# VH-VL binders against Adventurous-gliding motility protein Z (aglZ), part 4

Target 1, 119 residues: Adventurous-gliding motility protein Z (aglZ), of Myxococcus xanthus (q1d823r4to122)
Amino acid sequence: RVLIVESEHDFALSMATVLKGAGYQTALAETAADAQRELEKRRPDLVVLRAELKDQSGFVLCGNIKKGKWGQNLKVLLLSSESGVDGLAQHRQTPQAADGYLAIPFEMGELAALSHGIV

## First folded at step 19 (VH-VL)

Design tm3 (from tm1 with light chain N34H)
Fold by ESMFold2, last read:
Structure tm3 (fold): chain C 119 residues (1-119), chain A 123 residues (1-123), chain B 107 residues (1-107)
Amino acid sequence: as target 1 above (119 residues)
Amino acid sequence: EVQLVESGGGLVQPGGSLRLSCAASGFTFSRYYIHWVRQAPGKGLEWVARIWPSREWTRYADSVKGRFTISADTSKNTAYLQMNSLRAEDTAVYYCARVSYPRNYFPGYFDYWGQGTLVTVSS
Amino acid sequence: DIQMTQSPSSLSASVGDRVTITCRASQDIYDYLHWYQQKPGKAPKLLIYYASSLQSGVPSRFSGSRSGTDFTLTISSLQPEDFATYYCQQSYSTPYTFGQGTKVEIK
């Protein structure tokens, strides 16, 4: 199961299509609040998480996940646009580092391969 | 209008070096991946490398990795391909091309190509 | 690496013929496949992107379709300016790979 947290709906659907084709079940959340509700209902194997969310930074949500708020060892793949990529580099040096990072734009094959290697 | 113009091709000996340029105009150079694609005489197309100019994020085909370096100068709207340790199999017309992002989040297709510059590697 | 197997390598056809060219991907690439036309001495020109979307300015006699990992370029009624070499290209992952090409010649 993969929870995709991305406010841009068409991009989220494109990622879901590729991950479903790779054999994952997917759920979508467009906000951090929606993501937290989904995490409380069912633990995913992986959270694909956009750093630039409208209501809360994806870095903050990643930190809460890695501190164990919804259980230990929950995997996170963090995404960010070009403007946020320095934040990815800084975040990976912290104790709350995600399991993987991708800068937007990327080829969808990279998403599929990295998700497989994390899970 | 969008234009890509390659230059710097020519005849070079095996083991030699050559630097290709791709001068871009008519679009915001830093917002597009720039690719090099080559075509050996009478043969098909082979992808070589790509760069995101503003951050210099690069990828290379295995056949050129370690020998070729793609770079960009955003102040000149120009991408470069430094080719070292050239081999006979590197003989080709080299095109630069722009990748369109019709959904703004992932690479698309090559919507504009330069006219190409010929590189010949021969004794 | 993703291999694109394009067929046929060449074909001869007459003006007015319906022409079909196929590419098969070695793995699922979804809709991340594009078609190009190349005339001798010229750079490739985009025809179809994302399997079936027609590029602006390309005649409606060109169409593309996908069935699983099989992709088809169709020219419904071949015109004199369509004699060229055609390539498919995947952008699902790097290295981007092209089919071997299909040369369409005058019969």
Scores: ipSAE 0.519, ipTM 0.834, lowest interface PAE 2.0, mean pLDDT 89
Fold by OpenDDE, look of step 19:
Structure tm3 (fold): chain C 119 residues (1-119), chain A 123 residues (1-123), chain B 107 residues (1-107)
Amino acid sequence: as target 1 above (119 residues)
Amino acid sequence: EVQLVESGGGLVQPGGSLRLSCAASGFTFSRYYIHWVRQAPGKGLEWVARIWPSREWTRYADSVKGRFTISADTSKNTAYLQMNSLRAEDTAVYYCARVSYPRNYFPGYFDYWGQGTLVTVSS
Amino acid sequence: DIQMTQSPSSLSASVGDRVTITCRASQDIYDYLHWYQQKPGKAPKLLIYYASSLQSGVPSRFSGSRSGTDFTLTISSLQPEDFATYYCQQSYSTPYTFGQGTKVEIK
């Protein structure tokens, strides 16, 4: 199971299509708050998490996830636009680092490959 | 009008080096992937390398990795391909091309190409 | 790497003919497949992007379709200016890969 946290709906759907094609079940969340609700409802194996969210930084959310009850057992793939790539680099150096990082724009095949490598 | 213009091609001996340039105009250079694609005489198209100019994100085909270096100067809206340790099989017309992504978030297709510059590697 | 198997390598046709070119991907690339036209001594020109979207300025006689990993470029009524070589290209993953090309020649 993969939870996709992404505010851009069309982008989220595109990612969901690729991940479903790779054999994953997918759920979508548009905000950090929505993501938290989904996480409480059903634990995913992987969270594909956009750093740029409307209500909270995905970097912070990732940290909270990693500090949470699931710890390192819940995998996180962080996505960020060009403006956030420095944040990705910094986040990678923290104890709450994600399990993978992708800079936007990226090829969908890379999303699939990284997801397979992480889960 | 979007335009890409390659230059720097020529004749070079095996083991030699050559630097190609791709001058871009008519669009925000820093917001697009610039690619090099080559075509050997009478053959098909082969992807070579790409760069995101503002961040210098680069990727290479295995056939050129370690020998070719793609770079960009955003102040000049120009991409470059430094080719070292050239081989006969590197002989080709080298195109630079812009990749558009109208769907956003993921790269798409080559919507604009340069006219190409011929590189001939021969003794 | 993803292989794009393009067929046929060449074909002869007459003006007005319906022409069909096919590319098969070695794996699922969804609709991340694009078509180009190339004339001798010229750079490739984009025709179709994302399997079925017609590039602006390209005549409507060109169309693209997808069925699984099979992609088809169709020219409904071949015109004199359409004699050229056509290539498919995938952008699902790097390295980007092209089909071998299809040369459309005058019969």
Scores: ipSAE 0.887, ipTM 0.948, lowest interface PAE 0.5, mean pLDDT 95
Fold by OpenDDE, last read:
Structure tm3 (fold): chain C 119 residues (1-119), chain A 123 residues (1-123), chain B 107 residues (1-107)
Amino acid sequence: as target 1 above (119 residues)
Amino acid sequence: EVQLVESGGGLVQPGGSLRLSCAASGFTFSRYYIHWVRQAPGKGLEWVARIWPSREWTRYADSVKGRFTISADTSKNTAYLQMNSLRAEDTAVYYCARVSYPRNYFPGYFDYWGQGTLVTVSS
Amino acid sequence: DIQMTQSPSSLSASVGDRVTITCRASQDIYDYLHWYQQKPGKAPKLLIYYASSLQSGVPSRFSGSRSGTDFTLTISSLQPEDFATYYCQQSYSTPYTFGQGTKVEIK
C-alpha cells in the first residue's frame, strides 16, 4: 500500500494511476495533516511524499515519519520541484533520509521503477 | 512567439566531431526540457538527448551515450549538442524541441520544434 | 526501452476518407502518448497529446483514443493538406520512443 501525499490533486491522481498499474493499493493525502491522519489509520509500505506541501514541509514530515513508531521500516519517496532539489540533496545526508528521491518533473515510469526498487 | 533555431550542421568524416546549437526564444528557457531528436534520411524520428537547462539534468539515448554531450547556456538561451566520434549512422537531421510539462509534473510532449539542421557523416 | 509499434507503415487514401493509424506500446504507458504530423522537409507538428487531447489550432477532424496499450489516431475526413507522415511518441519513460511512422499518401 502506497500513501501519496501531494497537494496537486491531478498530479496525485496521475501518480496513483501509475502505482495502481504497478500493483499497489493507493491512498491519497492532500496535506501533511491528512497524511498524519492516514498514517495513524493504517501503515503504508511506502509514502510518496511531496516536499512542497501546503501546511508543512514534506522534509519535516519525512523526518517525523522516520523518527516515529515505524522508523526506518516505513519507506519514503520524497518528491520535490526544481526549486527544492537542493533540499533533497541535503535531506539525503540526514539520519532521517528518505529511501528515494525524485525531482519534478519526472516520467511516471521512473516513479514506478523507483517505487519498485524501494518496496 | 516560441522559436527554436538549430545550427551547426554540416559534413563531417567518421570519427569527427561537431557541435550543434539550438537557440531558443519566446519562453523561459530555464524552465523547460530541451530535447534533441534526429531523423535519418528517409527514416523515422529518434530521441537523442534532453537537458533541463537550469539544473543541467541530462539524459541520453543509448545510441549516443559516451559520444554526445548535451549542454545549455541559460545566459544565451541556447542548448548544445556536442557530437564526438561520429558515425555514419549518426547522419540525420537534428531537431531541437521543447517539451511541455503542464504545471511541471506531467511527462511532456514536444510542442515546439526547430527547423532542424542536417548532419552528414561520410568519408 | 518501450517499443512503439506503429501501423500501417503506409496507406493510400482519398480526400474525404476516414483514416486510422495505430500505435501499440510494448508496455502500459497509460495516456503518455502523443501524435505528430510531419510533412516533407519540415519538423514534426504536434497534433494530439496525452492520447486524446487536441493541440490548439489542430482541426477537429483529428482525434486520438486509447485502449490499453493500443492508441489510435483518426482523421475523420481526410483533407488534401493531411497527406503527410504521422508519428506516435511515448513519454512514459526515457528514452522517449517513437513509432516507425505512417505515411499517408494520396490514392
Scores: ipSAE 0.920, ipTM 0.956, lowest interface PAE 0.4, mean pLDDT 95
Fold by ESMFold2, fold request of step 24:
Structure tm3 (fold): chain C 119 residues (1-119), chain A 123 residues (1-123), chain B 107 residues (1-107)
Amino acid sequence: as target 1 above (119 residues)
Amino acid sequence: EVQLVESGGGLVQPGGSLRLSCAASGFTFSRYYIHWVRQAPGKGLEWVARIWPSREWTRYADSVKGRFTISADTSKNTAYLQMNSLRAEDTAVYYCARVSYPRNYFPGYFDYWGQGTLVTVSS
Amino acid sequence: DIQMTQSPSSLSASVGDRVTITCRASQDIYDYLHWYQQKPGKAPKLLIYYASSLQSGVPSRFSGSRSGTDFTLTISSLQPEDFATYYCQQSYSTPYTFGQGTKVEIK
């Protein structure tokens, strides 16, 4: 089960298609608020989370996930565009680090492989 | 108008070195992956390497790892392929190509290619 | 590495013929498959991206389709300028890989 948190709908659908082909069930959220509602409904095995969201930084949401707001051991793969990639490196150094990181753009095969290795 | 112009090809002995250049114009160089693709005479296409110029994020084909280095100078809008320890099987036309992608997504396809530069590795 | 098996390696055809070229991927690559045309002494030119999307300026007689890991390039009515070598290429994972090419010759 993967929750994909990404504001760009076509990109989110492309990621969902690849992850479904890899055997995951997927759910989509376009905002941090929508993601929190989905987390409260059903616990995923992995959250694929965009750092640059409209309403709240994905780093903040990752922090809340890793602190255990929706349960312990919830895995996060954090994505960021080139403009935010320095934030990924810095976030990696914190106690609230994600389980994996990808800089956009990436090949979809890398998304599938990294998601499998995290879960 | 998008242009990619390769240069630096030539004749070189086995074990030698050569540096190729790819001069780019007509687009925001720092916003695209730049690739090298080669084609041995009378043969098919083989992907060699790629670079994201502003960050120097690189990937290489296994056949060239440790021998070739891709780099970029964003102030000159130019990518480079440093080719060391050259072998006869490196003989090819080397193309520089741009990967296109919608918005900031990956992966893309090669929408523009240079004319190619010939590298011949022979005694 | 993802292998792209392209067939046929060559074919002879007449102007007006329907031509079909196939590529098969060694694993699922979804729609991350592209088609190129190359004439002697020239760089490849993009024809089709994402399996079936026609590049701007490419004639509508070219089309692409996908069924699972099988991909097809079709030229509905071959023209004199279409005699060339055609390549498929996957971009799902590095290293990017190409089919070995299909040379389309005049009969």
Scores: ipSAE 0.573, ipTM 0.854, lowest interface PAE 1.6, mean pLDDT 89
Fold by OpenDDE, last read:
Structure tm3 (fold): chain C 119 residues (1-119), chain A 123 residues (1-123), chain B 107 residues (1-107)
Amino acid sequence: as target 1 above (119 residues)
Amino acid sequence: EVQLVESGGGLVQPGGSLRLSCAASGFTFSRYYIHWVRQAPGKGLEWVARIWPSREWTRYADSVKGRFTISADTSKNTAYLQMNSLRAEDTAVYYCARVSYPRNYFPGYFDYWGQGTLVTVSS
Amino acid sequence: DIQMTQSPSSLSASVGDRVTITCRASQDIYDYLHWYQQKPGKAPKLLIYYASSLQSGVPSRFSGSRSGTDFTLTISSLQPEDFATYYCQQSYSTPYTFGQGTKVEIK
């Protein structure tokens, strides 16, 4: 099961379509708060997490996830817009680094491949 | 209006080098991939390379990897294709094209093309 | 790499005819398939994007559809200016790949 945390609804749906096609069940969260609620309900295998969220930095959320009860057992693929790629580079140097990073825009095939490699 | 104008094509011997230019206007490089696509005489279209100019993210087709280098000068809104170790099979019209990414996330399509520049590799 | 098998390679048709061109992807590419028209000595021109969306300024006689990995470009009523070569192209993954092309000739 993959939790997609993305505020751009159409983008989230597009990613969900590709991930479902790859055999994953998907859930959507629009905000960091929504993501936290979803995580409390059910543990996903992978969180596809946008760095740019309207209520909280996805970088911070990733850190909280990695410090949480699941630790490294919960995989995170962190997405960022082009303007945030420097943040990705910095974040990957932290102890709470994501399991994968992807800069937007990307081809959906790369999302599928990267997700498959992480899970 | 959006425009892409290729230049630099010409006749070159096998093993030679050539640099193509793609001058863009009517838009900025910061939100688009610029691609090179080529077409051998009487043949179909072949993707060559792409670049995200502001970050210099690049990818190449296997057929040109190690021989061609795509680059960009954002101050000039110009993309380049440095072609080294040219082969006869590199003979083609080379197009530069813009790929549209709506809201900067959907994988794009070639919405604008240059007129193309002919590269002929022959002894 | 994703292979795009386009058919037919050429066809002859008359003005007013319904023309159908197909492309099959070697794997699921969802709707990341686009169609272009190219006339001799000219650059390709975008017709359809994301399988079925009509590019602005393109006549409504052009349409695109998808069924799984099969894609179809349809010209409902061929016009004189439609005699050209058409290509499909996938953008699901790099390298981007094109179909072999379909030359639409006058009968």
Scores: ipSAE 0.920, ipTM 0.956, lowest interface PAE 0.4, mean pLDDT 95

